VHH binders against THO complex subunit 6 (THO6). Designs and how they scored, part 12

Target 1, 367 residues: THO complex subunit 6 (THO6), of Arabidopsis thaliana (Mouse-ear cress) (q8l4m1)
Amino acid sequence: MYGDATNWNEDEYRESILKEREIETRTVFRTAWAPPARISNPDAFVVASSDGTLAFHSLNSLVSQSASFGYSKGQDVMVAEPERVVRAHEGPAYDVKFYGEDEDALLLSCGDDGRVRGWKWREFAESDVSLHLKENHLKPLLELINPQHKGPWGALSPMPEINAMSVDPQSGSVFTAAGDSCAYCWDVESGKIKMTFKGHSDYLHTVVSRSSASQILTGSEDGTARIWDCKTGKCVKVIGSQDKKSRLRVSSMALDGSESWLVCGQGKNLALWNLPASECVQTIPIPAHVQDVMFDEKQILTVGAEPLLRRFDLNGALLSQIHCAPCSVFSISLHPAGVVAVGGYGGIVDVISQFGSHLCTFRSSSL
Below, E stands for the ipSAE of ESMFold2; O stands for the ipSAE of OpenDDE; V2 stands for 0.75 times the mean of E and O plus 0.25 times the DockQ between their complexes.

## First folded at step 1 (VHH)

Design o06 (framework vhh_ozoralizumab_d1; at its last look DockQ between E and O 0.18; V2 from the best seeds 0.00; counts 0 for: pae E 5.6 > 2, placed apart)
Fold by ESMFold2-Fast, scan of step 1:
Structure o06 (fold): chain B 367 residues (1-367), chain A 120 residues (1-120)
Amino acid sequence: as target 1 above (367 residues)
Amino acid sequence: EVQLVESGGGLVQPGGSLRLSCAASGFTFSRYAMYWVRQAPGKGLEWVSEISSSGSYTKYPDSVKGRFTISRDNAKNTLYLQMNSLRPEDTAVYYCATGWYELPGSMDVRGQGTLVTVSS
């Protein structure tokens, strides 16, 4: 027996310090807005973190808590209790997406363990009181497992990570960007691989579905972005510099609503491409490494290795920059109402209004 | 043409540390992912570590995660494996390799190996 086994107050104090440090050392890799209720403002969103958890939060609850907490606390960041938290992955959860737009939507996550896991959003959000626990008690409806490959001399590879997902409910597909240099098309109904996209020579960071053209786009550590035909699995175009020696990794990509405009984050630059013309029409220098990009109609949002959310027009003019609490920001998610959630280093999430005001800033409590 | 030469193996006591090196020549080292693979006496090949061409991404199995660190110096065409908190079960011949899971555009070139013995 331990001599201090009955000193419960000191054990509780030690546990509280370790839990606080665990919360502070997390990284939020992605947030995703839940499909809107048939009428109303943004409310539900899910946070994917480096500890392998998915945490569900209500914006209405967070805004109320933030208003009460923030007025006298200076730089202290609120620790919020999620509506639900589950351990979705062994190791980090890198991406979270919703598959579908209505009450039958699936919540999907992918991670370091080489798995995509999925739950009915309705069941995830509307669990019984006995399931409103921080522990993972909800079994996934869907599990997709990355293939392991034969490497040098026939040695079986470690499980390749899944770094990013793109959803295409119209084709019944989820596309994944893997650590084995491949992208995969998965059939959601059967859980089987429909297509493998081979050709990159290094780790994939990003994948984006281009449904209007039956294509996907991928971004790689090899310094190229590639366009692939979904019907054949063949690479139809390599996007990037003619100088292969100076290529920087393609960390992030986004398509506009028309799927004619592509923005790529590559090192400290944004490259804007008109895909029908096959032309790079604009290059926008950024002071820090780009970690995520997206379109807001005719505007480009970007975050990276700096505590700033930047907004540009299609001509490369800076329209705004908003300070974010994470010192490094890994992801942007945009609600159709114009509300943005950003997540990053230190487990911090900022929710920012369409007018640029901070609605709430928080860390999720630990599992 | 392509050559990989491992070094740095030897006898070490449990809890000790070793740093393995792999000198690469005959190809553009900075453009290829690199691997450490080991074979313990009487056992099969185990994939110990992977590093991307830039050095930004690394992968380890649970058996060595937190104890081993793979790194590379592209200016010196050299791959490293820092092995800490060594255990008797880490005793193996360690090989340096390049290539991607038999994917197109890859090379599967193997080094000569270096013996690591962890014993008191």
Scores: ipSAE 0.125, ipTM 0.568, lowest interface PAE 4.9, mean pLDDT 84
Fold by ESMFold2, look of step 2:
Parts: structure tokens; C-alpha cells; sequence
Structure o06 (fold): chain B 367 residues (1-367), chain A 120 residues (1-120)
């Protein structure tokens, strides 16, 4: 009895358990594939999480860790160490985009702190931030800060979060969807706002650039999507009546490569639009709330508040349905080789091959 | 016409709790984000909470994070603020508000306020 309790540290054990629970309770809001080198395989991607971190992972490292994991029993999902991590935001990181497609692309992130931050991808990927305390030793090359507003009664508004970004390197622009009901066009070189898009009555979930027409499209909590002229900042079309069904937010939007087809995730529906005709040509019911959409050429990928990745053709026919590890999925990212990364609740990322098989499933260790 | 009516204020001891309510009328409550704002004696206005129109997103400054909880019931057109672990520095008139931005056609209204006093 005597002496057996003095060689064991209960506080260290309890701290370890609490940290594991914190990892399991976080959310991945966005995954993004890094730009491949010429004739390069999909190997690297970035994970943006609710703890405000960006974490870089490679498939080769994940496969190696997965092989070692096979010796453990009782664990439901492998916890993987990222190649690199940085604390990009105070509060959640909501979106990640790459600006440019060459080796000097910028890694951009946005989050709840109302900021966009940018790093050179090569410097981020080659930096060993994980050494010595996992401190953020990289300073961003770009920092965009949302305006705060002073209302008629003199109160300064909350710092508006940035929920989504879209990039347009052709015009040197980044577009942001903000929590102040506005979208903004930022000049990347100067870091200044070029245009403000006002008209929504609640915060924006999504923004998509339509560079062929000098337009952007926004989707909002107010239940509408809007098309804006980038030259004038004026709304040219409103999609969805603000007086119909008060709770059907527009959560996600995507354009096909021709920029003629638009898909909108709205509540439990996908709406497919032909933009030259200004017509909704298809509505596809989804059993759960839609949280992300994208085009794979002329096919539609979608995820939502369920553990499923669905694929449809332009006629609305279901082409495939793959079970995903996160019970609620917030992000789809597609590599040109057909590999898909999805991320969501539980801090879980699921990487799916072009043939529909699961290459790896993991929780990112970012703390 | 458009009205916001706060209630639930009062005198409490440090460490106590209060729940504020805001009854809304004259507009489609479920389409608008809502806010709580406070003004301490001799101080300026301070934002203390925000909730999206659906209630799915909430935001707090560090001064109240973890102690205050904003919520809404869109079926009853009512906004709430649950205030726990109250401190003397939380003493203020509390207002509910909407339309905090200078947007074309947006609403920009606040209520008359309800007094919260935290003292021994």
C-alpha cells in the first residue's frame, strides 16, 4: 500500500486525457490541396480548423503513420502529426485558398478574427514551425483586416468575421464574404479594398468569382444569393425571395469551368442554374443540410450535415454516394487526379481515391 | 411599428445570474441578426453579444466570453441574454438592437434598455 501512489503522476494523465478530448471536439472547416508541381501527384493539403490553426499534411506521411497505427486497438480514428502548423487566427479559421498555381503561390486563410492572412506556400511548407514549442515563427506577407462600423447610436460594430474567400489572380483580387452582410474586393498587391458589395440583410456564407463576366456571386443567411458587377459594385440579380421560407440560407455555391453553370446549396436542396438563360433548371433534394458543393467538370459533388459524399450529373441523377468518416462534413476539395479530401466534425479528415476507396482517415494534431 | 422591449434587469450580488429578454415586433424577426449592447455609468456603449438570424452563429468579446450566452426563439420573436458569474463591472443599462450597419434599406433600431446592477 505504502509508496505505490507516489510514482504515478495523476495530473499528467488527466491533462493528456483532456487534450485528447479537445482534439476530438474540434471541427475542420476547410481542406485545400496544395498546388502540384508540374506533372506532380496529389500529395499535400492544408487543413483549417476551429482552433485557428492551419496544418499541412502529406499523403506519404499519413500512409506511413497509418501503417504504424495498425498495432493499436481500441482507437476509432488515428491522430496524425502534421508536417507543419501555424496559428493563423484568433478563433476559428473558416477558409483556405491558394492564390496562384505556380511554385510561388500564396496560401491564404480567413477566420473569425476578421482577417485574411497570406504566406508564400513554399516558405510555409519548408518551415519547421513544429520544432521548439510549436510557436508561430512565420509572419504573413499579406494581412487584410475587415472594417468595423460605427452605427448611428455611436457603438462600434463587432469585428466582422470572414467566412469565405474567392481568388481571381487575373485581376489581382481576393473577394471576401463577411459577417457584416457585405462582400469585399481586395487588391492583393496594395492590400486595399477596391469595392464593397452591400445589399444582403445578414452575414454571407459564400462568395464565388465569375471572372469572365467581371462578376461575383454571394450566398447569405438571409436566404438569397446575389450576383454583383465588380466594376460598379451594384447588385444585378437577386436569386431567391427574401419573403419566402424565412430560414433557408444559401450555404455554398460553385461555378463550373465555363462559368455558365451555377450550383447553390440552400437548406436541404441543390439548385442548378444556367446563368446565360437566368433559369433554375434543376432542384435536387438532399436529406440533410448542404454545407459544401463543387463541380468536377460537369458533375456536382456535395457534402452536408450527414456522413456522405454525393455526386450528381447535370440532370440531377445520383452517380455515386460514398460514406465519409466525419458525421457532418463542411469541406470538399478535389485534386485534378481525382483524389478528394473531406473534413468536418470531430477534427476528422477523410481522403478518398479517384476510385472511391478510403486512402486514409485521421484527426490532425495541431496543438 | 418596429419595437424592441427589454426586460429582466435588476439588482444582484457578485457571482449571481440574470436572464434578459427582448420582445420584438413590427418586423420579420427571423430575418435579422440581433445584438446586445451595454452602457456602464459614465462610459460609452459596448457591444456584448451577437447572434445570427437563424441562431446558428454567436459571438462575444473577451470581457464576457464564457459567462454570457445569447439565444433566440424565432417562433416567439424573443431574444435572450443569460448572464452568469456577474461582476460589478457588468453594471450597465443593457439594450437589444438590430441593423447595426449603414446598409441601404437595413433596420437600425434599439430598445429602451433594462438596468442591471451588480453590487454587495
Amino acid sequence: as target 1 above (367 residues)
Amino acid sequence: EVQLVESGGGLVQPGGSLRLSCAASGFTFSRYAMYWVRQAPGKGLEWVSEISSSGSYTKYPDSVKGRFTISRDNAKNTLYLQMNSLRPEDTAVYYCATGWYELPGSMDVRGQGTLVTVSS
Scores: ipSAE 0.061, ipTM 0.516, lowest interface PAE 5.6, mean pLDDT 82
Fold by OpenDDE, look of step 2:
Structure o06 (fold): chain B 367 residues (1-367), chain A 120 residues (1-120)
Amino acid sequence: as target 1 above (367 residues)
Amino acid sequence: EVQLVESGGGLVQPGGSLRLSCAASGFTFSRYAMYWVRQAPGKGLEWVSEISSSGSYTKYPDSVKGRFTISRDNAKNTLYLQMNSLRPEDTAVYYCATGWYELPGSMDVRGQGTLVTVSS
């Protein structure tokens, strides 16, 4: 439709361009599947984005929409409206986790504003029939705020960002990896810090809880991973190259189900560690920088600065390589059914079956 | 030499507005997050605003949120702080700063400051 140039509103056009650019530059930093106990929406997931929003999507809805969108429009990614959106953070939302495994689970998010916010998942997921309320003003049930430190010249520092979270419901704890190079253990009930883990020399990218050993593992920009005792707060082991020159940031970490195996994304490498043996058993070269990693049983899934989902066995053999929609992928999340959601640049989420088929690809709409 | 030079301070009535500027030199301005901090009489330094290197995101403490706006022009190597709805408690020397949470050896620099006085 050749817009009537006579009614051209430059301001509107500018705004539209800005909005489009914003949408195009939006990045999904994390996706998380809802707990399976959700009866009303068993295949739902949450998307955390660079605009600070959490978006709730239903896989069924997305698949249905995708089917209707038709195969025909070649390269155009479907824009999907979330079932619910909340502005969770000022600035980017970097991580999202569920605390709990049932209907009473908390949805937790963290972000650049140095806050963890939590909502009852049940309340969050309840679809307000009212199409018009794009933004849910649901108040968080939990709010954790990072401590400010004495900074330069004695000034109180900005609120350190929280880059990642891990949860340990057994201990009632949430662990955070922060921009101040510290990890924190939070008591979920009281909202207070129970333990501070100090020792990294640069900001933390990732944290994982090893509940069976009362430990957490942290990955840092300083090129090291550290293992911490949660009871004492002491670092029990430093993992990584002792050579400062060769230190690549530990950007992502994952434990397997047994919590005996650790995989670290470190630059363009995956490092596989046997934790009981404290040994790196494999180093897997990746053509692009690793941005996220996880275990699927005895397989390693990884994504990064390329539009690919890679799967490896524990011997480091490439099992599969699947093209995914985001050109740069920041998040992998595995559904119990074997379906993987990947999210990344452009606000794009790609849901991929265990067989490598694309169930749905969409751009999450912004508020 | 790394330099930050603040300007724009002065006397303003409560409810008034003021715009501060900080001219940066001696480093690649566009690569660093920038901050405004302030020191009120008899008080310690307080962070009042943060802006990312690209200017894509900003942070504010609750004390100034909704009233202050930090911005930057990387082409001009200039940091700005628009202060609206000023209150007497905003009276302070305001400093432009960089280097927060930077790696060891990174720039940790603050200017000489500019005085903002909010008084009836």
Scores: ipSAE 0.088, ipTM 0.631, lowest interface PAE 2.5, mean pLDDT 87
ESMFold2 (binder alone), look of step 2: mean pLDDT 81; pTM 0.815

Design o07 (framework vhh_ozoralizumab_d1)
Fold by ESMFold2-Fast, scan of step 1:
Structure o07 (fold): chain B 367 residues (1-367), chain A 121 residues (1-121)
Amino acid sequence: as target 1 above (367 residues)
Amino acid sequence: EVQLVESGGGLVQPGGSLRLSCAASGFTFSSYGMYWVRQAPGKGLEWVSEISYSGGSTKYPDSVKGRFTISRDNAKNTLYLQMNSLRPEDTAVYYCARIPYSGSYRGFDYRGQGTLVTVSS
């Protein structure tokens, strides 16, 4: 009785409920595995979310926490404390990529605020002092800012968002897919635009570098995928359906390790292209809208507006399907060891082994 | 079914004020950011204002900054635009629009039928 009212704090209770709602209403748009990714067991990865945060997690820590906690469908999704969380963007962070594979690798993110921001990965991941989430302030080494255009009556347009990035460390470049219907090639060292790729009639969802050919590929809400020459900035080929009535958004694209094979996600279909032949070899129907695609050697992984990770061979045969915790899945990131991380609606990340078992399912704690 | 219904437009003199309202239904209003966009006759859509799902963040282009204020009442599922110091160039049909979580700030998945604002002497 005596201490009851003095212990009750409505402001702290209200803030706790608001934080819980913010976590539950988030969307994870992308995950990325940290280097060294090629020959090491998977551990470090970064999560980009709709609240503008980048959250660094350790798989080994998450697996230990998951084993202690246990898992139940939806209701008991674990809230994990990240190793570090940074509010990288005003508005959603749509993509996260690593630039480089060694000790000098950069962590890059892009978002709704029309910025690419970059940090040295070692500085992002390391600290001699224990980190406090609310005091975790890390200034970016790199900031790239989208151009603005004049709207009607001469007013500047809103800042065009950056929906996707592709990295090309060999050429010193980052390619961005922008909401102004343009792709941009940026010089990482100078922070300046090297090339503008104009021709799409609506915002871009995806961009993929094809370094071996000095090309990029873009996918747009306008229903076209395009190949561009990086030296001239000119569109060299329009890929996909030529029927304007059957055109659906091109949401996602991936190149295989040889950069000769392209898989393109368009509406409820995958299209497999052999680029040297300029030929569509296979079309694979999908029951839901495709949101991301990836090559795993001679197999295609896809996720979309359904709670499933699907795996196909190059002939379109379904090899496996695995239930994912998010009801809609926006991205897949594949570690060379075969472990995949998927992120989606509800702020949920699901980490799946190369054999299809669930290693951990979680939401990142907020700042 | 998602519905957005604008109201509050009309004829006003230069220097005058209007408040637009948008009644939202058929979705969890508090989970979505919202736009006001406008279109003058014969011109394209122009972004006017943006508000986050909680109302904690707002954005404006320079053409309306300091004159227009976007706000929301999540308990009433209503979006507002307070327009002060109106100019003839503010004459347009004003639309309430929902921002999807899909990664486009100009892309909206739903908009209302619009409300006409005419600023003239």
Scores: ipSAE 0.000, ipTM 0.235, lowest interface PAE 14.1, mean pLDDT 81

Design o08 (framework vhh_ozoralizumab_d1)
Fold by ESMFold2-Fast, scan of step 1:
Structure o08 (fold): chain B 367 residues (1-367), chain A 121 residues (1-121)
Amino acid sequence: as target 1 above (367 residues)
Amino acid sequence: EVQLVESGGGLVQPGGSLRLSCAASGFTFDDYAMYWVRQAPGKGLEWVSEISWSGGSIKYPDSVKGRFTISRDNAKNTLYLQMNSLRPEDTAVYYCAKGRSYFLPSGYDYRGQGTLVTVSS
């Protein structure tokens, strides 16, 4: 331990070292690009981290801070000051999503405390930057609380975490993937559960809305992906091996823009499904465990327990691989302009251009 | 083969403190979330606390929040519950329980034999 109480400057130095260590031990679980991202150049995004914080960053500010970053501090990764940071959860924040695409959009987060919390994006973005918890009093507009159920021995289980969200503003709904093995459809306006999706045998990692078919898809630790009818709450299809010994967790899922193509990240494999044909058309082996997937038109992006962002076509051909700063990467967020943000181990976020060049690499300042 | 052995229960006066221990064997302790669950006389089971595999995530119900502290020593394969400001309503058999899944809390699948805590004058 550096410094002691005999010198006030040594105490300040010690606090800076402890904060630096806190920053370096964080994990970024998700990033999300802010609206109106679809109609302009990428500027703003939010980072959800293992310390329960949501940090808002401006890409222009990050590029400016990066240009000023040097080796005088002896650090390889810049610590960036966010435009705003709030403590959103008691425990890790696992997912962050925008609900809506205009001035009235909500910023939503979910986490280990079993809550979804929401803020008006306008209020979140227009507030002065404050990293001090006592002076950061931004109250959420929305709070959804996951149900507690009786366990196998009749006791109420611990509060189930909420691991992932999918938004459907057209139906006024948010779908959540919970640690109690259930997915839930929530009415955003009333804050009430509209539907419970029961059938998985272990906690859920991911949920994706398939609005065109009035369905959702879920991925579970039980080694299955499932398709559910939103009107009945019934499972329509189970995707997975009949042999439970061969099942690896379904960590991640994505639909393409047509909602006809599904990619599932399962262990060290991507499985590509054509949903109208109900057919697995490709299996793509990956050297590390898959942690996130998404579509970029007719291409698949994937990250996982390796410092690489990989891009494949629908035939399984590797089109590119880009080295990322986190040694393990937990999430991808793609801006419509083609800019990608990835977040991972060590609290590191890497922003990559549509051409594969690195725009900035950073850790967010701690509270 | 999974074994959980609780200890540290006993009689204590209201306002007193007790520390419960749970010695775990037969599984890789560091890979699982752990729980404390209790059953008061004539009542059902109630979860008391939860800790993730690393100790990085900890949860309590409102009934014990601020009074009880769960912790783990992965080097010793031991789970602890520090109970402060004990009340007569904390009287129960306390069980150590193992999480169902590797790494993340998802409920529990095994519990020990239990240790009795009696809070009375």
Scores: ipSAE 0.000, ipTM 0.278, lowest interface PAE 12.3, mean pLDDT 83

Design o09 (framework vhh_ozoralizumab_d1)
Fold by ESMFold2-Fast, scan of step 1:
Structure o09 (fold): chain B 367 residues (1-367), chain A 121 residues (1-121)
Amino acid sequence: as target 1 above (367 residues)
Amino acid sequence: EVQLVESGGGLVQPGGSLRLSCAASGFTFSDYYMYWVRQAPGKGLEWVSEISSSGSTIKYPDSVKGRFTISRDNAKNTLYLQMNSLRPEDTAVYYCARVTYKSGTIYFDYRGQGTLVTVSS
């Protein structure tokens, strides 16, 4: 085990046991709601997990499976059959996004193997494909490969992972947050890097496109968030603690619909920034480490290293607190209808209505 | 002024263990990714392990995964490599290396003098 190799003590031993359990147990890192169909609103979403799989689920099917679920000795969470499962990555799949909002949308995923892979959503969503090979052999239409850097003595660097993506179909771009401390702008049509954003001193956790300003925002393990100009690749602003010793990783970021308001998750705090004024207007303390944030119009949704989905107004007042099945929650995805999917530890996904009722709770079946 | 000094190498039988240390000085150790790299007789340099500046990200090639463990103590400016289940193919000079970013490229800008590990019966 990694954690107990050099300086044994009781806390290190405990941490190594918890880490081994995490390796053995699937974790859901991200969910993404599929875009609306031309004729009907789809209830479809995709789950990205630590085993490298993408699993497609239908909410109607999950509700039906939930109604038929029987309790087994030692089991209290339903294992749901997905409409399709694809092994998208060697190692964890960290993010999943839809590129486009119509019938020609692409499903994109990124992961520990340093790849972005993309499929035409229509082809991915077909449950009846005459499989000549196993489901894990579904070939992507798009593959973007992170740069691997050559050392001065000729050895290649380890493959940098891709931890997060942000899509900008209007500019034909996907932005990636990489383990080599760089963000990259990729041209989706050509599959080539259009711009490299360098200046962070440790790996990136998150990237968000700010299309209205031709900017991106990045959050890093180095304890800073940065704003970059997409035309020049230059950092225009660094947001971070003055004291290096007190710097905590920037795990998560979100922009509101106007792209004027930014919320950052940093350690056990949310920071609300007005970007035109370059001012932090609110700090909201959270009892656990923040792992994801997003805007729901004039409200902020947060999850983290606790089994809770929290909702705040823009003044920092707690509006609701909803219990989630995962003991640690890694991501939030919001459907236009107000339905939220959260994913986390133990491979568990909770689907929650806009009013806080639980619609279904499940683990995806494996390949 | 930048110095990296490795220690802990030696002769060991197959299946044995060794712990390497690297003492860093002349720079802010906690600001840098660190690597262990090795060079076997008649071969090129091969990376052995990577650790991020905070210690949160750790990577290994398949050749040593499960056998070697990298760690760091930023308060003591020291990098470690615990090597278990050593094989004759692990015989090499082991270097502690600092990495940096320039023009979007990761490269090793400093390395130590190395410590020899010989795995032989």
Scores: ipSAE 0.000, ipTM 0.289, lowest interface PAE 13.6, mean pLDDT 81

Design o10 (framework vhh_ozoralizumab_d1)
Fold by ESMFold2-Fast, scan of step 1:
Structure o10 (fold): chain B 367 residues (1-367), chain A 121 residues (1-121)
Amino acid sequence: as target 1 above (367 residues)
Amino acid sequence: EVQLVESGGGLVQPGGSLRLSCAASGFTFSSYEMYWVRQAPGKGLEWVSEISGSGGSTKYPDSVKGRFTISRDNAKNTLYLQMNSLRPEDTAVYYCARTYVEFGSGKYDYRGQGTLVTVSS
């Protein structure tokens, strides 16, 4: 290109169109509430998006902005400027978790680039008030890099993505669900793999730590959930239909507070398992593909490829159904106070009160 | 049996475009991540692109990022590679491949016969 006025105008126009397209096609894959939220009213949370960013938002600020925004401007969704934004990954950021609960807590993210990156939460939350920078190249304290494998023709495998994480500070571990069909146990202090969990026949969507039993549970595209012994790395149970031809992907899993009850999102169904009894107690049909599940004490929350947050009791009775702004919802994060954040297509986040009312609905600004 | 059949290769001038296709059969196509790899004359296999089973996630090395686009049509069991702004160094035999289900296990993975792409004036 030559640096004349015509080329400058063309580049500016092109970049504007690409930014608008980025906002329209952006997806929020996960949100996570900051640890101080367990002690007080919810405020700080982090949003992980398809553009590889982690965006820190204040709920109090968002609620104030929502009240002043109203629907009078003819816009359905407000665009909010994050307190801080960091480009954490090359490619999408799929999961974000907090490791620890005090002032030494780490913010961890994983993504399509096969990395887990971690920051001290205090350093991440620090606002650059001198320059009002929205994007920061904050150096991570921790970087874990997924292994690549040799193929039968000698080529190195593509970098396997990391689709999900589960944290276990008690054992000093983070568990990852990888695109190479393996789960990995990482030692946070050393940054090294201390166990590999092999046995799934397709990539993993989800991993959940079951610390009380020294186990993890994994959900796979292969249509099975598996329970693994953390000391041996061996699969102790395969959960799913015995008929492999009828198996649907296990996209999401959650354990209740007792770690005795498991809910699995499998295709268009929720399956509720009592783990000590090794029994599927309930199957709940859902009109759309399930993308996330979790427990709220004795209730099950679920979202999926529909603009709805559903709440069920353990008998499968629908307790509530709340409309969400994203046409497809990828994740749920529950604050101990009962406030829920959901994220999905269009870069949209909805924050819903413990009473089921919408506190705010927003997109993070792109820059 | 698992089969992967590539097509769309040929001679193209530098700066040109080419679209490769790979027809898959003998397995549940939507359940597997797929990738394109290439082998230039006198060189080893090089990873070119990767796509998730749903098509929602794609990966590229810096050498082709912004120029190549991988996509899939699960209803047609077909994988695609759109190649734009082609360079002489893109000359290679291009293979579509099914990813390992169990990496590092010594399990056999599948690739097709390949399709030759020649970028020259």
Scores: ipSAE 0.000, ipTM 0.255, lowest interface PAE 14.1, mean pLDDT 81

Design o11 (framework vhh_ozoralizumab_d1)
Fold by ESMFold2-Fast, scan of step 1:
Structure o11 (fold): chain B 367 residues (1-367), chain A 121 residues (1-121)
Amino acid sequence: as target 1 above (367 residues)
Amino acid sequence: EVQLVESGGGLVQPGGSLRLSCAASGFTFSYYAMYWVRQAPGKGLEWVSEISTSGGSTKYPDSVKGRFTISRDNAKNTLYLQMNSLRPEDTAVYYCAADRWGLSPEYFDYRGQGTLVTVSS
């Protein structure tokens, strides 16, 4: 830490300390694995953070950096250098998704500024193309802008946030969950709204496409999940607590590969629904508030306001629980090879193998 | 039960600066759009600023644009208004207000008691 005091620049030293603290105060809201063009081994993924950045990382590079990591300036978690970092949003980036699976796949992000922005993944990941554009302002191929509502003073409403996205390449659509209590279906080719889903009475947390039934599912702060017909925009079913006064927000939802099974995270419970039967089959109590949920074939993965990744079978039996580095975990992303990336409080990402081993734990550097 | 408590008002010289705070309790602050509105003596309510639920979008009328900055700290349930280059016509009682986004067309679900700002030489 100490050097020759006459060679120290106080302003440069102060800026380095402030930068380190800024990294530690971030929140990672979502990670997404890039589709591999040729091999099925996990490598490329993108991290969406509270500072509005998207950071592209290579797992091979992270594992190498982790092996070389030592104690530095009081840090207990490695600060990793991304392959690329861009400022994608004004304010937090809440969700990141890949649209498509081949070389023409798009990287999409949404955030607090009410925008969805999209880039060709190939162009985003290539250094040579990136050098043609400003490093901190990569030009998007696609920009979708949330509608604003007119108020009594004649001014437009504040821009509603986009909290979550679901992609449906088969129909050419992206579905968004908005802060104005609406879900929207966007046509990717034209950039225009194809459908508005109105009925929730509060902020949407989550949206999931159910392409096999031409439906979407939404989860809201109003304590209900809703199923919508994409052809009409009408609500088909309302899923909520029997005790309306004790209803907690629906924070998270996932469909299994068959799109017949739905799991909902609501407060400290998971609810497992068989959608064709319209029946709640199982309720699984969780010690902390659920923040994300997903299916891994015949198993349910969940994270929340605790430093744990939990795995359950369809009968509600706890199969495993794995300690995660973030004290509160906001999201899960699962690679087909079984590798899981979780992101959360403190800007921390933890990458965990199919067998529960920690492959790397890190915070993204800004530069 | 719902409370909005404004503070930071006072007497300031023209060209000066002042920072207002609003402490919110009794509702889920992070899910409400927040507003600053003001009322000059003998005048109606005037919208001054608005901010989205997490702070990513802000709006101002031309009368204060470039001079006032609205911000929020959702972890502390606190709304702020930084006022720079103050003018005598900025003299007013400043109110913190909250409105929910849903199917309701109504504004100002909640409003505080106000804090007086006087810009005088």
Scores: ipSAE 0.000, ipTM 0.132, lowest interface PAE 21.6, mean pLDDT 81

